# VHH binders against Vitellogenin-6 (vit-6): the designs that were tried, part 4

Target 1, 176 residues: Vitellogenin-6 (vit-6), of Caenorhabditis elegans (p18948r1340to1515)
Amino acid sequence: ANCVVKSTKINTFDQVAYRNQFTPCYSVLAKDCGSEKSEPRFVVLMKKINEKKEWKNVKVVYGENEIEMYKTEEGLICRVNGEEIEYQPESEIEKKQYNIIWLNKNTLKFDSDDVTVQFDGVNARIHLSALYRNQQCGLCGHYDNEKETEFYDAENQENTIPKFAKSYLYKDSKCN
Below, E stands for the ipSAE of ESMFold2; O stands for the ipSAE of OpenDDE; V2 stands for 0.75 times the mean of E and O plus 0.25 times the DockQ between their complexes.

## First folded at step 1 (VHH)

Design s3b2 (framework vhh_8k46_1)
Fold by ESMFold2-Fast, scan of step 1:
Structure s3b2 (fold): chain B 176 residues (1-176), chain A 126 residues (1-126)
Amino acid sequence: as target 1 above (176 residues)
Amino acid sequence: AVQLQASGGGFVQPGGSLRLSCAASGFTFSRYAMGWFRQAPGKEREFVSAISGSGDYTYYADSVKGRFTISRDNSKNTVYLQMNSLRAEDTATYYCAASTDLFYGSRLSPDEYDYWGQGTQVTVSS
């Protein structure tokens, strides 16, 4: 099952579509909410980084590793634990528990046994292992094989962030 | 003025435990990620542990994982480091630090922290 983010439209793991206006604060798209400790196995976050364009920054926290992907005028940039990784045609960066591959100069893929994230600077596609059914939370839904109308706040309009979705915004001094 | 006051260090034997505290003032504590760093004699400061502003996310250096636990009490403006199964290699001055970055990765480098405490010495020896 896939969750697809196209600009502001999110199609969840359970095939429910809605709109979320991304802000300069990170929003949780997908997260291991079944962790017994405060250490989730993974967290996928997204924020908007340009008011004029729908450019995004996607951050994948996987165990102790942070992978950051974001768009610039020069193209897509990837950082692993704060260090920039240069684009190389037909290359992949293999780590013990995950891979990062450049599908082309403007598309990156993070791949692991738990989660896969494909990102082009604006749009993202997230795939979760079936083991995360009913263990996932975030804007991509609960991955519970049921379509939930309660996922939306019935009082919120289509192009606003639902009340539940605001609980997934992380704020810091740099986004306020 | 922003102040971070670390305390709780001392002398312990290998296998012992200590709890460090860092009392913060002069800023909105719950908005800041807090970290613990240490510096052993003749070495650079290294990352030990970090906790998000909400307390929902914690991170540990490989060398301390499973032995140390970081926690915070936002009502008391205090971050704690519970150190169990201490080893001679844990001997260092321990520093607490605050970062405006509330996310993982940026918390692993001393350069990502805006405010620093004065440190508390931990010595593990027989």
Scores: ipSAE 0.000, ipTM 0.133, lowest interface PAE 14.0, mean pLDDT 75

Design s3b3 (framework vhh_8k46_1)
Fold by ESMFold2-Fast, scan of step 1:
Structure s3b3 (fold): chain B 176 residues (1-176), chain A 125 residues (1-125)
Amino acid sequence: as target 1 above (176 residues)
Amino acid sequence: AVQLQASGGGFVQPGGSLRLSCAASGRTFSDYAMGWFRQAPGKEREFVSAISYSGGRTYYADSVKGRFTISRDNSKNTVYLQMNSLRAEDTATYYCAAGPSIWYDSVTAAQYDYWGQGTQVTVSS
């Protein structure tokens, strides 16, 4: 199942469409919410990085690794654990647990057994492994094949769309 | 709204122990993640520890990991910070805070909506 973010429109894993106004604070798009005892296997975050344009930064936290993809005037930049990765035609960065692929100068793909994220600087497509059915939370929905449960907040409580979206907004001192 | 009252601070020798308590008033205590932050004179407020709404997930700043333990009792609307093997560097005013139960994000003060007045901890010989 796929969650698609087109500028401000989100189509969730259970095919519910709605709009979210991205801000300079990160929002949780998708997260492993399956266990209270263990750290999440992955977290996918998105924030807006330009006041006038829908330019985004996407952060993927995967185990102990942090992958950051964001748009600049010169194109997409990718950082892996703080180290910038230069674009090369058809380049692929292989790691034991995941791959990062430049599909072209303006499109990056993070690929793993758990989650795949394709990003072009504005839009994202997220695919989850089927084992995350009923284990997923975030703006991309619950991934449970039930449309009425898509707007459960971070506390697993049903909410209106604006309150639901706000519950997944990360606040920090630089985005207030 | 949730109101928070921190207590249990005091003077201790290096290597000593203290237990801090944060008592909450309000019907929604069990809906919040709880965190402890500290601030030493002339320094910025820093994260110490956090606990999820259920108590099932905890996390700690590297500087206190293995020495401090966070716990909560939802029946008493209280969160605790057990501080062992205290060092001079632990001297600070300690604040408790309540916020959304998103554990991976609990390391920033801006994520927390409600704050207590703080309790002073001084570690000195």
Scores: ipSAE 0.006, ipTM 0.237, lowest interface PAE 9.2, mean pLDDT 77

Design s3c1 (framework vhh_7ocj_1; at its last look DockQ between E and O 0.01; V2 from the best seeds 0.00; counts 0 for: pae E 19.8 > 2, placed apart)
Fold by ESMFold2-Fast, scan of step 1:
Structure s3c1 (fold): chain B 176 residues (1-176), chain A 120 residues (1-120)
Amino acid sequence: as target 1 above (176 residues)
Amino acid sequence: QVQLVESGGGLVQAGGSLRLSCAASGFTFSRYAMGWYRQAPGKQRELVAAITSGGDTRYGDFVKGRFTISRGNAKNTVYLQMNSLSVEDTAVYYCAAQVYSGWLGEYDYWGQGTQVTVSS
């Protein structure tokens, strides 16, 4: 199942659509919330860089590794554990547990057995393993095959749900 | 695996002080935001104090100026210093941990709780 973020519109793993205004603080899109006895296997976060252009920064925490992807005037830039890697034609960053693939200068893909994230600097598509059914939390929903419609009017299936969105807004010292 | 163990609760008279500790194990403590929640009989759980991995703090209005949250990453422990206690502070206090979640977000791990009773 897929969660799609298109600008401000989020279509969750359970096919529920709503809007979220991204800010300079990270929002949690998807997270392993089923690991009560161990650390989350993955966390996918997104924040807004440039409101005028809806540019985003996506951060994937996977085990002990942090992968950051963000848009610039020159295209996408990738950081792996703090080290910046700029686009190179046909480049691929391979690790035993995951791969990072440049599909082109403006599109990156993080691929693993648990989660896949495709990002173009503004929009993201997140694919989650079926193992995380009922164990996923974040703006992409709970992946429990249950639609949460209490925030949607009969006439409008897309709505802003500020209380829910604020619960996934990660505020650190860098986002004032 | 993951454990959060609270200590320091007990009986205290109004105007007194207590210091709660929460010892964490089984996860990379320094990455996690830590929180203290409380629940009085017949009431819902409420946030008392929280501290981010970077040290930023947030307090509930009912405890601001009286309670202080702090953390010791070298000891994998979070603390809640409670001063000027009142009978309204009587509750079970829970330690909680979360990573990459908001101030009002859901916590990943919870302790068993420690009772704090304040007598008049």
Scores: ipSAE 0.041, ipTM 0.431, lowest interface PAE 5.5, mean pLDDT 78
Fold by ESMFold2, look of step 2:
Structure s3c1 (fold): chain B 176 residues (1-176), chain A 120 residues (1-120)
Amino acid sequence: as target 1 above (176 residues)
Amino acid sequence: QVQLVESGGGLVQAGGSLRLSCAASGFTFSRYAMGWYRQAPGKQRELVAAITSGGDTRYGDFVKGRFTISRGNAKNTVYLQMNSLSVEDTAVYYCAAQVYSGWLGEYDYWGQGTQVTVSS
């Protein structure tokens, strides 16, 4: 199942399309919501970095690891647990549970058995195994059995989405 | 809930001017394109003017420089200045917002409309 974010448009795992205006605060795109032990196996977060550009920051929390991918004036940056990973053509950084792959200087791929995230600084594609059906939540699969995507005032779906995204902020005090 | 409320319509002599306003609420106004449409009795609704979130504008061919769309993000309001009005401009004018895209059946929000009547 794939979820695609193109600038402000989200095409969910359920093949439903809608708009989301990202902010400088992280929103949850996809999250393991099937863990009854409360700790998700993965969380994929996205925020907008700059008000003037459609540049994004993507963070993948995978187990005890944090992977950040974001665009700068000098290019696409990847950090693993705070340490910047240098671009090398056709290189792959293999770990026990995931790989980091530079597809080119402007495109990164986080690859694991649970979730795959491809990101170019503006757009993202998130792949989940079919084993996560009925166990995902977030902007990529947020509303159940709804035939219309409709943003209302602070007491409707919009309130739910921002509160959910805010509850999953990691190490970002600007949004408190 | 999304609401669009038009005002400023009324009766005006040919050659005159009117300024329409549309107050928007229930969504993040600055992020979305806004437009003015009109519908005369027995005719289909047609685009008068549209303005993007970044301020780029488009007009229906019949406008011919007579109308100007603008937006005031601080007041969540879109405006339509109409000059050199003629009897052919008589219609109900509607404010609209394009909030969703890329999905069949996506809902565009519309106001209730304001009547503009041009006489003489």
Scores: ipSAE 0.000, ipTM 0.087, lowest interface PAE 19.8, mean pLDDT 74
Fold by OpenDDE, look of step 2:
Structure s3c1 (fold): chain B 176 residues (1-176), chain A 120 residues (1-120)
Amino acid sequence: as target 1 above (176 residues)
Amino acid sequence: QVQLVESGGGLVQAGGSLRLSCAASGFTFSRYAMGWYRQAPGKQRELVAAITSGGDTRYGDFVKGRFTISRGNAKNTVYLQMNSLSVEDTAVYYCAAQVYSGWLGEYDYWGQGTQVTVSS
């Protein structure tokens, strides 16, 4: 299934559309919630980095790897575990458990067996394996083929959209 | 709740050594990368050393082989052995934890810090 983020509009895995106001703090778009939360198989995070241009930063945590993608004036920047990956036209960078693909100078694709993330600095498409049905959570919804439960939080509690969105703000030492 | 408690800081003369410890609790220690950062007055926080769950290490440019980071899984503790200390190493040293092995300097949890003062 696919979740699509266009500016402030989110179309969830279960094809429910709603608006989210991203913040300078990361929000969880999609996360493996089937296991211990401290050890998710993957986490896809997104935050706003430019108010006027709707530029965003996407972070993919996949196992022990961190892939960061964000928009600049010169194009997209990709960092893998803190190291910048230079743009290479028509290239696919193969890593041990995932691939980084430069679709063009302004579009990146993270590709793994579990999750795929395509990002152009403003918009994102997340493709999630069917293996994660009823096992993932985030702003992209519960992915359970039930639209009525779309705004349930990670604790399976029903919320209003604003509360739902707030529940998926990533809490860390920087953003409390 | 998550706790990171630093210890081992104090006053030491230039050329001396200190061993910092960070006791971690409230999370699966073995799955987290651990790191030490420091912040001197009027300066930005900077990476001192980091160690992944797999044991890979990274050090700040200023370390130059003087410091060694290690982890004790059984006791959920990360250590920073600091040798050949200089006055420039004076700072508050912070323990940090992150769930992945990236080197972006973004950590999920931070300790309160321990003061290290190196006198001439």
Scores: ipSAE 0.006, ipTM 0.221, lowest interface PAE 12.2, mean pLDDT 88
ESMFold2 (binder alone), look of step 2: mean pLDDT 84; pTM 0.855

Design s3c2 (framework vhh_7ocj_1)
Fold by ESMFold2-Fast, scan of step 1:
Structure s3c2 (fold): chain B 176 residues (1-176), chain A 122 residues (1-122)
Amino acid sequence: as target 1 above (176 residues)
Amino acid sequence: QVQLVESGGGLVQAGGSLRLSCAASGFIFSSYDMGWYRQAPGKQRELVAAITRGGSTRYGDFVKGRFTISRGNAKNTVYLQMNSLSVEDTAVYYCAADIYGSFYDRTYEDYWGQGTQVTVSS
């Protein structure tokens, strides 16, 4: 199942749509929450980096690896464990546990056994295996095959931030 | 044509063991995450165990330490070894295969087997 983030609109893994105003602080979109005594296998985070253009920064923590994707005036930038990876046509950065694929100059895909994240600098699509049913938490929902009606998206309504969205704000991030 | 065929279910006494097998065909088995789910009458279908393409495993809390999932890519088969069975493990067990979709490919489907009954007598 897929969770899609378009600017401020989130369509969760359970097909529930709602709005979330991203801030300069990281918010958890998707996280492995099934293992009560183990560290999460993955965490997908998103923050806003330019208020006027809805530009985003996406961070994927996968085991010991940190992958960061963000938009600039020159296009999409990717960092793997702090090292910047330049766009190359037809390029794929393959690691034993995951791959990073440039679909074009403006679109990146992080692909692993557990989670796939596709990002264009503003919008993201996150795919989780059905094997993560009831094992996932974050703004993308709990993937429990039940819709959360309290977050029903009513198009053309005022921007509001649900309380649960604030609970997924990354507390260790510093925001101005 | 994609098929998942479960086998190994049946009747067993509490404290006993069973090994379920799921034979897959019609897709590239080594590219899929595989899992076992179960559903008892009147209850929601729940995850029992999962194994990724790379061999990492995940278990439901109620079976941790008793069940073991494994896969044999050469045989296109995923297994569930069930030990120390209890009456609460009685359910239909389903094999599932899942693939990660790309932004441009919206045709990906999860595949499910028909299920195999496991009954544990007291």
Scores: ipSAE 0.000, ipTM 0.221, lowest interface PAE 13.6, mean pLDDT 74

Design s3d1 (framework vhh_7n9e_1)
Fold by ESMFold2-Fast, scan of step 1:
Structure s3d1 (fold): chain B 176 residues (1-176), chain A 124 residues (1-124)
Amino acid sequence: as target 1 above (176 residues)
Amino acid sequence: DVQLVESGGGLVQAGGSLRLSCAASGFTFSRYAMYWGRQAPGKGREWVSGISSDSGYTAYASSVKGRFTISRDNAKNTLYLQMNNLKPEDTALYYCAAGSYYDFGSGRYPMDYWGQGTQVTVSS
């Protein structure tokens, strides 16, 4: 199942569509909310960058690794644990746990056994393995094949869309 | 050719145990998440359990959590399901599947590969 973010429209893993206005604060799109581990295996975050309309920053926290993808005037930038990865045509950075693939100069793909994220600087497509059915939370919904639960917030309370969206905001110094 | 072959099913009394195996070939087993599913007569397919490629994460359906344990041996290309405290409601055809990922290049999902299944019958 896929979650698609096209500008402000989100189509969840359970095919519920709604709009979310992204802010300079990170919002949780998808997160491992159920496992036997104390820390989530992955978290996918998205925020709007202030300097350009519709441009986004996507952060994937995967185990102890942080992958950041964002759009600039110069094009799409990728950082792995703070280090910039330069575009190379038809390049793939394969690590033991995951791959980062430049599909073209304007599109990146993070690929792992748990989650796949394709990002073009504005739009994102997220795929989760079936392991995360009923274990996923975030703006992309619960991945439980039940549309009624899509609007449960970070505390698993059912809310209207505006309250639901606010429950997944990660706040920092730019948002406080 | 991708092949998944399940074994270990059979007839067992309520409260008993069975261990299922799934032998995989034709793909790099250690790079794929693996799953167990089941289908009881007259019912739809039900997801039972899953395990990540490195065994770092496991997940279970609520109906089996605490009774079933999924594991894998990447050196042997084999997936296992240890089933304890079996109940008549666990009666089903059990099958394994290799996880497939959305193909962003073509906009399609690769087909999941399922085995033929192994029958588990639990009598009361």
Scores: ipSAE 0.005, ipTM 0.198, lowest interface PAE 14.5, mean pLDDT 72

Design s3e1 (framework vhh_8fcz_2)
Fold by ESMFold2-Fast, scan of step 1:
Structure s3e1 (fold): chain B 176 residues (1-176), chain A 123 residues (1-123)
Amino acid sequence: as target 1 above (176 residues)
Amino acid sequence: QVQLVESGGGLVQPGGSLRLSCAASGFTFSKYYMNWVRQPPGKGLEWVSGISPSGGRTTYADSVEGRFTIIRDNDKKMVYLQMTSLKTEDTAVYYCTKSYDYGFYSGTDYDIEGQGTQVTVSS
């Protein structure tokens, strides 16, 4: 099952479509919310980084590793635990439990047994292992093979982030 | 019974430093992320910093990045917040919280267990 973010439109794992206005604060797209886990295996976050464009920053926290992907005027940048990974044609960066793959100059893929994130600087596609059915939470939905229309209503969809979505926004005095 | 006891707060001048401590009991400390959150006078709770169960990963709110350092000692069941270059805007009651992830990633809902420790930054 795939969750697709096209600019501001999110099509969840359960194929429910809605709009979310991304802000300079991170929003949780997908997260391991299993009741039996003491620590989430993964968290996928997204924020907007340019006022005029829908340029994004995507952060994947996977175990003790932090992978950051974001768009700049010079192209797509990838950082692993704070260290920039340079684009190399036909290159794949393999770590013990995950891979980072440059599909082309403008598209990056984070791949693991748990979650796959494909990102082009604006749009993202997230794939989850079937083990995360009913164990997933975030803007990409619950992944329970049922529609979750209570996340939003038609009156508020375009101008207001639903209450549950607001709970996934990082907030401090600078991010209201 | 889960217990979290915060200490180390006080009155300090702008530019000063303080170290906050949090003593944990009643749960398996090494299985949880630990966070510091604060409540300024008349405002809601704000996430400040988080540290992974092993202590290998730390994350900070933009407002405190480079000024605060979070540390944990799993043998002593303690988490600390070293605060430097304090500003009047840092005045708040500080609480430590446990979570399954960084508090930042859970949104703004925090479970407060302890009494907190008051930090006042003024001249």
Scores: ipSAE 0.000, ipTM 0.169, lowest interface PAE 13.7, mean pLDDT 75

Design s3e2 (framework vhh_8fcz_2; at its last look DockQ between E and O 0.08; V2 from the best seeds 0.00; counts 0 for: pae E 13.6 > 2, grease 30 > 24.2, SAP .773 > .668, placed apart)
Fold by ESMFold2-Fast, scan of step 1:
Structure s3e2 (fold): chain B 176 residues (1-176), chain A 124 residues (1-124)
Amino acid sequence: as target 1 above (176 residues)
Amino acid sequence: QVQLVESGGGLVQPGGSLRLSCAASGFTFSSYWMNWVRQPPGKGLEWVSGISSSGDYTTYADSVEGRFTIIRDNDKKMVYLQMTSLKTEDTAVYYCARDTYYDILTGYYKMDVEGQGTQVTVSS
């Protein structure tokens, strides 16, 4: 299934649409929230990086790797574990567990067997393996075929949209 | 130069089977999702099936799920579509397509279609 973020509009894995105002704090879009509390296989995070533009930073934590994608005046930038990678037509970074593919100068895809993230600097699409049905949490919903559970918070409790969104904010000194 | 060459189509009776093949060249095949799409007579392109870069994850359109199987061989740079229980509604030109660009604004998948396709006709 796909979760799609169009600027501030989120269409969840179970096709529920709502708005979220992104802030300079990372919000969890999608995360491996398996029933056993082992370390998550992936976390997809998004924050707003400019107060007057809808420019975003997307961070994918995948095992031991951190992939960061963000918009600049020069276009889309990608970092893998802190190192910038350059755009090249039809280029990819092949790692044993994942690939990073430039679809064009302004669109990048992180692809793995667990999660795919397509990002253009403002908008994102997230696709999850069917193995994460009923094991996903975050702003993209619970991926459980039941629309009423989309607004469960980080403690897996049903909430209104504003309370739901706040439960997925990473609050630290840089965004408080 | 990216090239995708489809083959294996033909005339088959309803309930029959066909195996389509797609030979890829000109790119790092093992790094891309691959898809099958089709164009029935007088209609637009319809997405049929997709397979992850590793080959471990597959997805299917509702109309073909349970009847079609998508497979890939990264060493040979090949994608296959095994079609069973064929219906007259499966009549179309079939194309393989490298990777998908999801147009977030329209909610539509854009396919990179390079070949002539292979014609599948399901008729008595």
Scores: ipSAE 0.010, ipTM 0.313, lowest interface PAE 9.8, mean pLDDT 75
Fold by OpenDDE, look of step 2:
Structure s3e2 (fold): chain B 176 residues (1-176), chain A 124 residues (1-124)
Amino acid sequence: as target 1 above (176 residues)
Amino acid sequence: QVQLVESGGGLVQPGGSLRLSCAASGFTFSSYWMNWVRQPPGKGLEWVSGISSSGDYTTYADSVEGRFTIIRDNDKKMVYLQMTSLKTEDTAVYYCARDTYYDILTGYYKMDVEGQGTQVTVSS
């Protein structure tokens, strides 16, 4: 299934469309929310970094790895565990459990067995394995083929869209 | 209904220039990035260029960088592609697209919303 973030519009895995106002703090787009796991296998985060241009930062946490993709004046930047990966035309960088692919100088793709994230600095497409049906949570919805429960918050309570979105705001020392 | 209509294609010699136009309707044009994509004969879709909602940011495929220029007019709901120094390999049907994405299964780009396209043929 695919979740699409187009500027401020989100189409969830269950094909529900709504608008979300991203903030300078990360929001959880997609996350492994399986109850039997101590740590999520993956987390896809997104925050706004330029309001005027609607530029965003996407962070993928996959195992012990952090993949960060964000838009700059010079182009799209990719960092793996803090190390910048230089753009190479039509290149695919193979890592141990995932691949980083430059589709073009302004479009990146994180590709793994669990989740695929395509990002162009403003828009993102997240493809999630069918293995995560009923195990997904985030702004991309629950991926349970039930549109009626799409805006249940992190505590599985039905809320308005703003409250739903707020419940998936990632809180850290900088964003409380 | 959402509609995109491309125009401006034609036959041109290598080194020549063409200006493509795309008229948009049926949606809030100024709220969307716009793209140009092309489909060469016998090949899949290739992303060519994109322009931000406000028009203040543009991006290009490596193959057309420095030769093509994308422009938009939000008042007129138009997007343009100025093509210069055209090459034979630029021959393709060109589409205006509101959204594009790479299909990992096929290895080609897809469009969510597009027009009928306009034919560009570069030949001596």
Scores: ipSAE 0.012, ipTM 0.273, lowest interface PAE 8.7, mean pLDDT 88
Fold by ESMFold2, look of step 2:
Structure s3e2 (fold): chain B 176 residues (1-176), chain A 124 residues (1-124)
Amino acid sequence: as target 1 above (176 residues)
Amino acid sequence: QVQLVESGGGLVQPGGSLRLSCAASGFTFSSYWMNWVRQPPGKGLEWVSGISSSGDYTTYADSVEGRFTIIRDNDKKMVYLQMTSLKTEDTAVYYCARDTYYDILTGYYKMDVEGQGTQVTVSS
């Protein structure tokens, strides 16, 4: 299943499209929400770099690792647990549980058996294995082939889903 | 230098089976999704199937789902396409392709097709 995330539009894992606006506060795109889990296996987050630009920051939390990808005036940057990974042609970073791959100077890929995130500084595509059917949540939907379930928490159930989107904001002191 | 060598094609009757192989070298094979793509006569490339880096997750085009199976062996640096219930519409040159990047604007992966491909012909 794939979720395509553009600046103002999300096409979910269940092929439902809706309008969304990102803020400089992280929103959850997808996370492992298996029944009654306290610590998800993965979390994929996105925010705008600031109020004026459509450039984004993506963060992937995968086990004990934190991978951050973001666009700057100097290009696309990747940090793993705070340490910047420099671009090199045909470069790749191998770890036991995941890989980080520069597909080119302007496109990064986080690749694991659970989730794959491709990011170009503005838009993202998230791929989940079918094993996460009914066990994922976030702005990319519930992945359950039930479109009514995807919008259950929304106050406006016609063309916008502000309650649904707000419920997945990642709160911190600067964004509270 | 990246090399992908396809084999296993041939002439087969409708309803028949074939198994395609792809030997990879010149890159860290276990770090990439791998794909099969095909080019029918007089048409452009179309995506057929993909497999994750570990091999645990597979995806298929609607036209081949249920008939084709993609498999990989990271120790041998091989990817395979098991084809069954072949139809005349499956006639094409089949290529093994390394995933290079996803074009978010178009919704398609941009893939490296480096090999010569292997011809599959389904005819009576």
Scores: ipSAE 0.000, ipTM 0.182, lowest interface PAE 13.6, mean pLDDT 74
ESMFold2 (binder alone), look of step 2: mean pLDDT 83; pTM 0.830

